# VH-VL binders against Large ribosomal subunit protein bL25 (rplY), part 2

Target 1, 192 residues: Large ribosomal subunit protein bL25 (rplY), of Marinomonas sp. (a6w1c8)
Amino acid sequence: MSLSINAVARTQEGKGASRRLRNEGLVPAVIYGGETAPVSISFKDNELLKAVGTPGFLTGLVEVTVEGKTEQVLVKALQRHPSTGAVMHMDLQRAQADKAITTRVPLSFINAAQSEGVSKQGGRLTVESKLAEVRCLPANLPEVLTVDVIKGQLDQIFHLSDVILPEGVELVSLLKGEDHDQPIARIGKSKR

## First folded at step 5 (VH-VL; from B1 with heavy chain D31K G57K)

Design U2
Fold by OpenDDE, look of step 6:
Structure U2 (fold): chain C 192 residues (1-192), chain A 125 residues (1-125), chain B 107 residues (1-107)
Amino acid sequence: as target 1 above (192 residues)
Amino acid sequence: QVQLVQSGAEVKKPGASVKLSCKASGYTFTKYYINWVRQAPGKGLEWIARINPNSGKTYYNEKFKGRATLTADKSTSTAYMQLSSLRSEDTAVYFCARDTYYYDSSGYDEYFDYWGQGTTVTVSS
Amino acid sequence: DIVMTQSPSSLSASVGDRVTITCKASQDISSYVAWYQQKPGKAPKALIYAASSLQSGVPDRFTGSGSGTDFTLTISSLQPEDFADYFCQQSYDTPYTFGGGTKVEIK
C-alpha cells in the first residue's frame, strides 16, 4: 500500500557534506523520531524526483529501506532549491504503529455541481484549503478526507467540521476548540 | 500600540475568591483570544484558560475547572478571571496574554504575542 | 496532557557563546511550538512561533528549529541582554503546556 524508496546511510553531516552529496546526484535526508537515534541518509535524486511526483508520497506513509532495514516514515519537511525547485533536503519522521502521528491529508470536495448553490443559484465552489492536519494512528491514516457539499447553498461557507472523518482520525485544529473550526471552502459567484 | 494592563496585587485567605482584571487597548478587543497563565514563585508557566471575547466561549484547563471563571466586557475591553476556593498553592503571578494567529497549508495556529505585566496573588493564613 | 520536557534546566555561558536549548514533546505536535524569553519580574516575551518563525523585532541570532517531537532554540552569539529564562510552549492541543524552563546565566 505504502510507497517504497531506497536510501543509503551516511555518517557525515553538515553543509559541506550535503553539498558534496548533491554534487554526486544524491539528496540528503534525515530519519528521526521514536527512541532510536536519528539516521542520516541519502536518496538518488532521480528516484526521489519520481517519488515526490507520486501522489501520497508527501502526505502518506512511506517505506524507506536503508541497508536492508525498512522503516515507515512521514515526510515532515521538504527543502527545495529556490530557483530550480530541486529537492535539497528532507526530514522524515518515523511512524510507530502504537503512536499517533500528525500529518497533512488532502481534502476532496464532492457533489459541488449538484449542490443547490451551484446547480440552481449560479454559484461556484471555491476551495480555500486543500490540506488538513490530522492526528491518527498510522494504520488509520486516510489517503484523502472527503467533504460532501451536496447541501451547499449560495454564500455558504464550509468548515473543518464538515469533513467526513473516518474512525480514529482527528482534525488538529478542532483539538484546539470549536472556535478553531476554520473555513475550507465557499460557494459563491466569485472567487476569493 | 497593543497593551494589556492588569489589576493590582491581591492578598487573600484560604477559601476566599479573587477576581483579576486585564484591560486591553491598542487593538480590536473582540478579535483575539485572551489567555490566563500563572507562574508560582521560582516555577514554570501554567496555562489556566482562555476566552473568546466576542462569543464569550471559554476553554479551561481541567485542573482549574470549577474554580476558574473567565469573563469579558466588550464595552470596556476588559477580561476578567475569578478564582475561587483559594489555597496556598494558588500563590503565583497571574498573567493575561493575547493570542495571535497565523495560517499555513496545515491550518491555523496561535501563540501569545502580548502579555500583561502580571498580578501577584498571595494566599496565606 | 502533552508534556514538554525542556533541557537543560540551567546553563552557564559567556557573551559570544552559542547556546542551545531543547524541548521534547510527549507526542507528535507538528510545528505547533513557541519560544518565550522571560526576565526577572517581567512577563514572558515571544521569540519564536510555529517552531521556526521569528517574532517581529526579535534579533536574528535567535533561531528555532524542529518538527514532530524535538525542538531547539539556538542563540548563535549570546549577548548581555540574553541572560534570562526561556520557555517552550506547545499549542497543538489544550491544555496548552510549557516546558520547565531554562535559565541562561553568566559563566
Scores: ipSAE 0.353, ipTM 0.775, lowest interface PAE 1.4, mean pLDDT 92
Fold by ESMFold2, look of step 6:
Structure U2 (fold): chain C 192 residues (1-192), chain A 125 residues (1-125), chain B 107 residues (1-107)
Amino acid sequence: as target 1 above (192 residues)
Amino acid sequence: QVQLVQSGAEVKKPGASVKLSCKASGYTFTKYYINWVRQAPGKGLEWIARINPNSGKTYYNEKFKGRATLTADKSTSTAYMQLSSLRSEDTAVYFCARDTYYYDSSGYDEYFDYWGQGTTVTVSS
Amino acid sequence: DIVMTQSPSSLSASVGDRVTITCKASQDISSYVAWYQQKPGKAPKALIYAASSLQSGVPDRFTGSGSGTDFTLTISSLQPEDFADYFCQQSYDTPYTFGGGTKVEIK
């Protein structure tokens, strides 16, 4: 399943043009990367607000349709108004099928309640990282990475190396060596 | 007042070894990595290796093919780099630098925030 | 190894000029980029980390931008103390690698 949104091409660029677009209920954005020149686009504010609220839009591959042409992109930057939180601008990177991408993917910790650490030893799972940065080809990008903590004991620390990785997916932190095998969760005693 | 103070200049002949020191002060030595970087005359920067002073764990640039050895002495807050089988192309200024390392899930925060003054090593016949 | 291609190799500028320096990575390195300033005979000094975050004590005329493969350092209004060499560095994968440098000279 893929997420999609329609956009329109725009010819006016710059700070003044961007402010005028936002006053008209449009959010400026740019698609860049790959072999094709950057394309300036806009989204309807209400459609973008709904899309941004959809799980996976900001962290996964998105299909953007501009004048009937569809491109696969990743959201790389999102600018929000400091007072209202409204989306002011988006930077989108084209995903090339044969080039590796780097992006953040949600972690899902499963079976904590059934573990001995939680069920029998008075522990509680504390999640320290909700996302992990991965490198993979676009076709291999998972929607979520699983950490199975069923065998967790009280005081056990789970690390990036405990993440279940699909074929073709690497954790970026671990590229820098095993001393970057950071903790992502732990089973600790409940505060009472 | 984080400070890294390096040992003085060295002149060596090809085939010799050199051991450089980097004394840290103004922070908890064992909580930050120490990196070694060199710069040949008129050239860019080249990363050599890093050490975790707490565990002694090291990572090396393969270009040095086992010629570089990093150690750290926790009691004196001093990191060392030994470079063996010196060649004329090893002539450079050698820097130690502190790596900003802390727990986070993003990993973007690592960079070299404090550098030693550099040690010039000259290798000539 | 990840190659950081820095451009230009040198430039001449006057006080008050806007200066732009670019680095292109040989692969997607997300935002794992730092920028350093180096004056003659001295060690590098960190300016920008995480592609766009300003190091403490660095003037806000320095701006970093980019993600993925293309990165930019901009000095909005050049000051006399800004004449120096500038380097980008990736920290995405070992060995850490640096751009070839940009010498910013007095015009």
Scores: ipSAE 0.456, ipTM 0.756, lowest interface PAE 2.6, mean pLDDT 87

## First folded at step 8 (VH-VL)

Design V3 (from U2 with heavy chain S106G G107L)
Fold by OpenDDE, look of step 8:
Structure V3 (fold): chain C 192 residues (1-192), chain A 125 residues (1-125), chain B 107 residues (1-107)
Amino acid sequence: as target 1 above (192 residues)
Amino acid sequence: QVQLVQSGAEVKKPGASVKLSCKASGYTFTKYYINWVRQAPGKGLEWIARINPNSGKTYYNEKFKGRATLTADKSTSTAYMQLSSLRSEDTAVYFCARDTYYYDSGLYDEYFDYWGQGTTVTVSS
Amino acid sequence: DIVMTQSPSSLSASVGDRVTITCKASQDISSYVAWYQQKPGKAPKALIYAASSLQSGVPDRFTGSGSGTDFTLTISSLQPEDFADYFCQQSYDTPYTFGGGTKVEIK
């Protein structure tokens, strides 16, 4: 299920306006994409903070309600304060049912402990990538991608191509060709 | 410094073939994709294909499949593009361009950071 | 193929002006966008990569922004040497495609 958050439309634009918003405990954002014009909005800082801390908010579909109108969006960019880490601005892209979206999805590695490389050969699974970028229709967006490493041997490297892809989901890197089949994990012994 | 130096201008008849060269220097040739991009007079840029000089793996724009052939010579750090069955519409400046680099984890495409000076190919009856 | 719709096709500006060029992708392409400058008779020169990263050696008056479908190149204060053609490019999927270009001319 999609996460939900409320926002308020704003008409003032520019750096000055954004600064004022932030001083008022608001976070400026923009919703864009589709056939409709971009809409400048603001979030309450505390609500946004909670949302950002919720798994799936930054990687999944989000329902944003602006003055009674709800839109499905993806967080496409998040600007943070360089020192405090506070969210300074967000770019939100409208999701359309018939338009492919691109977002990062968490990788879940299963059966590592039972793998031959780990259980019998004394290896350990090291994850190199926790996320994978996917292309899919909004309806096909998975919450997590699974990599089954049960057959893993010592010194084996797992790649993006080892990801179990749900129907309608593509890995963006692989769209570029086989040379982009990046390593995402390995079973190995600890290096001293 | 990184340099891509392309071969000289070509004038061809329709139906003929042309083979362009792109000599790379100033970096490890096998660690970067080489792309070919053309620009017709007064027009925009069109991506033709890319090659992994290390593996020889090629990727083609479907528009050019069957007519464009990319090769690379590691010993001379030179990339080649052959375009056959030339048409008047193939009249353009052809560029080679370096992409992102290869490393143990694989190759990444980001942008074309270095370009050759271009080769003008004119196809006329 | 992914279509990059670039606008405007041309604009006239003066030295010191703020110039904005836009590219719209036909689909969500994350941040896989580069911007190039091209002067007459020359090869394109990389300005921005990954939508917002400044190429080494490029003045900081050039800035790229955007993610997903809408991308922008901004020249904060146009300099005499900035009169040229500009192109966006997506590297999200093959075939790589470019915007139609924007000619920045002297007003």
Scores: ipSAE 0.612, ipTM 0.855, lowest interface PAE 0.9, mean pLDDT 92
Fold by OpenDDE, look of step 9:
Structure V3 (fold): chain C 192 residues (1-192), chain A 125 residues (1-125), chain B 107 residues (1-107)
Amino acid sequence: as target 1 above (192 residues)
Amino acid sequence: QVQLVQSGAEVKKPGASVKLSCKASGYTFTKYYINWVRQAPGKGLEWIARINPNSGKTYYNEKFKGRATLTADKSTSTAYMQLSSLRSEDTAVYFCARDTYYYDSGLYDEYFDYWGQGTTVTVSS
Amino acid sequence: DIVMTQSPSSLSASVGDRVTITCKASQDISSYVAWYQQKPGKAPKALIYAASSLQSGVPDRFTGSGSGTDFTLTISSLQPEDFADYFCQQSYDTPYTFGGGTKVEIK
């Protein structure tokens, strides 16, 4: 279920070391979290590029194997080169089965075309948020959260509370209270 | 400019109540939460509660077990905190703070960007 | 409640020094962390929000980093006006909680 990628442990740290790695076709990263000390690692840039292009890699659990040891991690940060877009560094957080994680999950809006607001009233669904931040155990981490907009009317605003939540999954924004029910989409007529 | 101006120092006996005020200016009062945070002498910061001045919705730290009551007056852009059943351990500087926020790509974050000058509350027998 | 463990509680440093303060959250709180500076007799002043965003008007020698459980405030080159108390705060969930604070003193 989880994506997998191989890494190599590294001992050299710092900006200079990282630059050297990148020149060698490697991407520096760090695995951290839990009670275990952080581990500095490197990926092959071509392998990482492929991985990054794979759906779920940046939003889901990933198995990283370092020297024969495999860990489940989440990509928590990805630094890209400002001009080329190449990955320069990654922060990977360890996922522990018994510890809740916080991560962003893609939102999928379904039945927009069939909604009255779109199909009959000439509206268009505008997505304001493509991701939602969730809290859950690793085992409960969904690949996508669904928002069914079938009942949507023209000028209707959809909120986080409209998200269909799987068991064990919470929306972080809503943890703070109902006043934090943020808009995530709307059906409206586009002004072009 | 954004300003939060708090009421003056208070001296109370145990069991009494105190009501502090926080007058906001320089921004739309109803658009931002007001938080109350206290700091005992030589200690850290403790969040008490927050209020939505527009709706009046309040959120409390359970630690205060209903002793704290937040209100807001839109007409005067003033937030209030009443703390009852005062104890010696309630001796502290009490701050009001504006809760600013940003929303981007479905992510909501907030922090306290402006603070009142603080009000010293002393509870002594 | 989410516990923010801040370290060190105090440190001595000289002008020009690099200073690092750490906060560890009791759970994964993503990037919902702010850092404040407090001088004696004054209210806290916001420095960093969203773990790494610099508050307007704050010198860029202040940097925040971290995500998940481990967060860091760094002062790249300590200035005379930087001697103060510093606090981290999580805004992940209520009740909002603060770190215990770090006093940065003159060596």
Scores: ipSAE 0.659, ipTM 0.856, lowest interface PAE 0.8, mean pLDDT 93
Fold by ESMFold2, look of step 8:
Structure V3 (fold): chain C 192 residues (1-192), chain A 125 residues (1-125), chain B 107 residues (1-107)
Amino acid sequence: as target 1 above (192 residues)
Amino acid sequence: QVQLVQSGAEVKKPGASVKLSCKASGYTFTKYYINWVRQAPGKGLEWIARINPNSGKTYYNEKFKGRATLTADKSTSTAYMQLSSLRSEDTAVYFCARDTYYYDSGLYDEYFDYWGQGTTVTVSS
Amino acid sequence: DIVMTQSPSSLSASVGDRVTITCKASQDISSYVAWYQQKPGKAPKALIYAASSLQSGVPDRFTGSGSGTDFTLTISSLQPEDFADYFCQQSYDTPYTFGGGTKVEIK
C-alpha cells in the first residue's frame, strides 16, 4: 500500500506567503521534476506531522493528491524549525515510471547475534550507516535493504558490496567502482 | 598548505606522446585521488581519468582509454599522465586536481577542491 | 554518460545584479553536483559542493540549490570579481562530466 497525503494548490509564494501559511496551520511545499512545470502546494500541518512519522514516507514513494489529481513523488528535502522541529517546507520530486530515481533506503542488519564474531568471539555489531543511496526505477524501489552478517568474524568490516540487492537496484557509491565500496558496519570488541 | 604544481608547457607533433607531472604537497598524497581534466582553448572542461595514488588503480574516461596512462610515485608525491598518439584536437590546458574522496570515510560527495595551475600542450604540424 | 546541460551559455550583467545559472542532468543524480568559477588563464575554483554547500573561503553571495535533475547557482549581488566562466560538474558516476559553461560578462 502506497503512502498517500492530500494537498492544496497554492499561487502565493515567497517568504511572506510561507509565513502566513504556517500561521494558518499549513506547510508549504513544491513538486518539481519530470516533464511538467513545478507546482506549489501546501499540506495541513497535522496531516503532514502524521505522515512524516510514518515509516517509508521520507524514504519511499508517496502519492500526493492535489485537487483530485494524483502524482507519485519522493521527499527530496525537508526543512525543520531549529527549536521546535516542526516541518517548515518540503521539496518533492516527481517519480516517472520509465526514469531511474535516486533515494536513500534503510539498511537492516540481520543475524549478528548468531555470527561467530558476536556469539563466540566477544564482538558486537556497530552500525556505521543506517541508509544506503540507491538507483532504480520507481517500481523496483525496495522498502529496506538487508545485510546478512551471519558469517561475521571479530574485527570484520562490512561494506556496501555486502548489501543484498533486489533485481533492478544499484548502490550509487558502487557506480564509481570497487574503490568506493565503503564500510557500513563492523564487529568489534565489546567495550564492557 | 595543499598545493599541486604541474610541469611546464609542451609543444608536440601529431602522433607523439607527452608525459605531464603533478607534484603534490601539504597533505598525505596517498589518501586522495588525483584526477586529470583538460580544457581546449575557449572551451569547457573534460574529465580524462582518475588514479588512486596508493594502489595505482585507475579509471579512465572511455574517450581516452588506450591513449592515456596515469601513474603515481609515492616517494616523490607526484602523479603523472602520459597521452599518446597526439592529435591537433588534444591541444589544451591539462589540469590535475585533488578529489575530496577519502578512503574508509563513509559515503561522501566528491568534487575537486584543489587544482594544479595547468600545463599547456600544443599539438601542431 | 550523464549529460549536464548548462544554461545560459553566456550572459551580460551589471554589478549588483542577481544572476542565476542552471544545470540539468540527463538523469537523477541526487545532490552530487559541484560548481566552479574560472577566470582567464587560471584553474577552476570550487564554489559549491553537494549541490548547496558553500566551499570554505567563498562569499555567501554564492548560493547553490537543487536536487535530482535540476540545479542552480545564484549570485545574489554581482561583484566586479565575479565576471568569469562558471561550470557545473556531476560526481554521481564516471566519467565525471561538466556543463558547457556560462560566461558572465560586463553589460
Scores: ipSAE 0.436, ipTM 0.765, lowest interface PAE 2.7, mean pLDDT 87
Fold by ESMFold2, look of step 10:
Structure V3 (fold): chain C 192 residues (1-192), chain A 125 residues (1-125), chain B 107 residues (1-107)
Amino acid sequence: as target 1 above (192 residues)
Amino acid sequence: QVQLVQSGAEVKKPGASVKLSCKASGYTFTKYYINWVRQAPGKGLEWIARINPNSGKTYYNEKFKGRATLTADKSTSTAYMQLSSLRSEDTAVYFCARDTYYYDSGLYDEYFDYWGQGTTVTVSS
Amino acid sequence: DIVMTQSPSSLSASVGDRVTITCKASQDISSYVAWYQQKPGKAPKALIYAASSLQSGVPDRFTGSGSGTDFTLTISSLQPEDFADYFCQQSYDTPYTFGGGTKVEIK
């Protein structure tokens, strides 16, 4: 169920080595975190291009295989070429099974068209946040979080507290109290 | 320009209470939270509590629950902290600080961008 | 409580030196980190927020980096006015907590 990609360990590091890797169609990356040393790796350009275009790769757990050994990681940073958008470097964080992680998960708003606010009151759902930061153990990381707006009325504002949370998943903003219950969507009059 | 001006130094006996003030100017007082942080001599910083001056809602560090009380007066743009049952380890400089977070801002990164000059509270017999 | 472990507790440096201060969080706190400078008898002054964003009016010799659990503050070329105490602070969860501080002293 998790996304996967193969990588090759690299021994050459530094500015010149990274440029040579990219000239050979390879993208340098590093896996860090947990209780083991960082590992320098590279990805093939074509495989990485497909992977980053796949939903969930940048926001979910990814299995990275390096010389037959597989690790669960999260994409924490990537550097892109300013002109082409090509990935130049990636930072990957190890996900330890017994340690909570913090990452961004997509929000999915459902049933807006069937709501009274949209269907009867001339409203339109405007999404203000497409992602939410969550805290959970790796095994509990959801692919998506759902906000059911079926009971939405015209002029209603939906907040992080309206997100349906699976067991073991917390919204990071709400750890700081109800005054951090940020708006994420609203039903507003569609006529401008 | 944003400014937080705190009340003057206090000397108190153990068991007493102290009430510190923090007068804000140069911004809309009700738009930003006020936090209180203390620093004992030669020690690091310790967060005490925060208040939303608009609603009066407060959030306390568990260590200070029951002893610290935060209030705010919108009409004078002044935040207050009362600390009761004082003891010698409460001797510290107490700061008020403005939080960059405001409820519907869309900003998610928050920190203390402006600080008062500090009020020294000395608790001695 | 999230513990912010700051290192070193003190250091001696000369004008022009590169200085690096680290903070480690007891759990993943994403980029919810700020850095402050404090001079004797004065209130803290914000330098960096969101782990790597430079506060307005702060010289660009101050650089913040990190995400997750490991964070650094770097002063690329130490100036005489930079001798002070430095603190990291997390804003991920309450109670907000600070690192123990790093005193940067003249060698």
Scores: ipSAE 0.453, ipTM 0.774, lowest interface PAE 2.6, mean pLDDT 87

Design V6
Fold by ESMFold2, look of step 8:
Structure V6 (fold): chain C 192 residues (1-192), chain A 124 residues (1-124), chain B 107 residues (1-107)
Amino acid sequence: as target 1 above (192 residues)
Amino acid sequence: QVQLVQSGAEVKKPGASVKLSCKASGYTFTKYYINWVRQAPGKGLEWIARINPNSGKTYYNEKFKGRATLTADKSTSTAYMQLSSLRSEDTAVYFCARDTYYDSSGYPEYFDYWGQGTTVTVSS
Amino acid sequence: DIVMTQSPSSLSASVGDRVTITCKASQDISSYVAWYQQKPGKAPKALIYAASSLQSGVPDRFTGSGSGTDFTLTISSLQPEDFADYFCQQSYDTPYTFGGGTKVEIK
């Protein structure tokens, strides 16, 4: 299920126009990619703040409605004010239903506490990668990818090839061969 | 400073083999992959293969599989490419290049340092 | 194989000009693009990696942009040492492939 948000098209661009929009409680953004020219838009700050706080908004497909027309997009960049945390600018990439996309998806490591490595052998799970890049059609984009470490032993290293992949989802690193099977977690002894 | 120094020019007849060398210095040889790329006269660049010098594991462009063989010698920090069954179409400058892949890096890899190139001419 | 379509194949420019070179990938390759400069008789030199990151020691007049399928190399103010060939390269999937190149010549 994708999240949705309304936006307003804008024709004014540049640093002065962007600053004026932010002063009016609007967040400038750009939709780009695909075969259509980039479109400048703005979001209401309060609506965007609520959306950004919703799980899946920054890592999944978002439906953006501009003047009654809906586009599916991915958030590719987000700029925040260092003091207030307010969103200053957002870059959005178009997603087309029949074209594969590449994006980062969260990894969820499950059953570590129940593994022999952790429960009986004095180990702890150390996560080295929290995200993995995937390639899939937009409809196949998962919200999360699972790594089940129940069989983990002390000193075991888990790799991208240990990720449970839904149908239609590929790990980008593994497209380049088995020597790109990066470590993503390990069960190791706690040290000083 | 990182350097990749390649062997000298070669002139070969069709059907022969050539073995090119690429000596690395200024970094830990086993920590970076080595790629081989060629450039025919007036043409673009074509990737041939890569090798992990630590494990010796290799990956080949299908166009060259069966003809290209990559090896590496850790003790001399030298990568090698042998290309067999040479044809006139194999006339090119052959480059070795260091790959920035890191086993835990999240960044897209690229070729940050290149050798000076070795010209291979195949003619009857 | 992923095709990198680079344009233009050549251009003429004067010192101080802004130069833009584009590459289009045949599929979404995220930010897996690098740009190289090559002078006659020399090896390529890396300029940009990860689509937009500047290689150490490269002047900041070189900028890269793009993600997905469309990528751009821009030289903001062309210098005499910038007359060379330029290539994009994808590192998303093997075989790694290069654009056809762009020759930047003195007008």
Scores: ipSAE 0.454, ipTM 0.767, lowest interface PAE 2.8, mean pLDDT 88
Fold by OpenDDE, look of step 8:
Structure V6 (fold): chain C 192 residues (1-192), chain A 124 residues (1-124), chain B 107 residues (1-107)
Amino acid sequence: as target 1 above (192 residues)
Amino acid sequence: QVQLVQSGAEVKKPGASVKLSCKASGYTFTKYYINWVRQAPGKGLEWIARINPNSGKTYYNEKFKGRATLTADKSTSTAYMQLSSLRSEDTAVYFCARDTYYDSSGYPEYFDYWGQGTTVTVSS
Amino acid sequence: DIVMTQSPSSLSASVGDRVTITCKASQDISSYVAWYQQKPGKAPKALIYAASSLQSGVPDRFTGSGSGTDFTLTISSLQPEDFADYFCQQSYDTPYTFGGGTKVEIK
């Protein structure tokens, strides 16, 4: 269910080589992680642009095919041009089935309209965080995390601990302890 | 300026307990974790535990659970670590270190300031 | 526990040399990595946090890079005062763990 993209292996490395690639409409990247040595690759800028615009590409598992070999990876770093925003370089980490991965997953808040805070008390749901960082094995990576706010009251604050976690999925912030139970949404009166 | 000043060297017998102190100054004591890290002679760094001085909430390395106890006194901006049932393997330099438990920047925590260390020697 | 595998354990270098130290995490830890310098008889000193952010007051010849599992500390031009031990540390999950350390000594 992962996204897929094609890349080409490259042998030349360094700042100069990267500049040349970009001038040719290519985006340099590196695949690293696991027991295999890092591999320098390049993407076609137009294909990468499309991929980057696809939901889940930057946060989920991606299949990268290089010279007929497909690897499952995560986008771990994206360098953008400071003025144009164009992707200049990308770091890709190999996903291993038996190794926990970390990525950000979208939060979906459900039943807000039916909540007492909204339906009866005149509040509205304000989302403060749209993503949450999770730890899980690749096979357990969810596409979205759900927060059910059906029991929400006016002025209630929802936290990361209110997220419904699928089996095998942990919230990274909560791994650090209760002090990191970050607020993610609030039912309140509209202000301004 | 931020400073963490630790208590002096300790010499203990096996089975005894030791209580180390770490006095913080130059910042708001309750806004940072205090961590304890030790380093055996010629060895690497080992994280023992941390405490939230504001809430008193403690987090322990399982290795030290039951033996290490962290406390903090907000009135004196001092953190304490008691280690009981001392063993020869507990011989090390013990550091306290400051750590932001969270900030508005969203950066991961790290130990930005350290005490000078306290040498604890456990020998028969 | 998360294991931080640091390499090399020691290296010899000269003033002016480019020095590279690496840490590999046993799992994806995002950017929750810090680097420290320690001189004999002294406490560790923070150099880098959040994998690539330079601690205030630290010379810019120190750079941190990496994310996920592979992290690097680079000294672009080694200075006399840089001969010391260096440690990586993850703050992704408790217990916090450190790399085994790298001793940078004079060649």
Scores: ipSAE 0.605, ipTM 0.860, lowest interface PAE 0.9, mean pLDDT 93

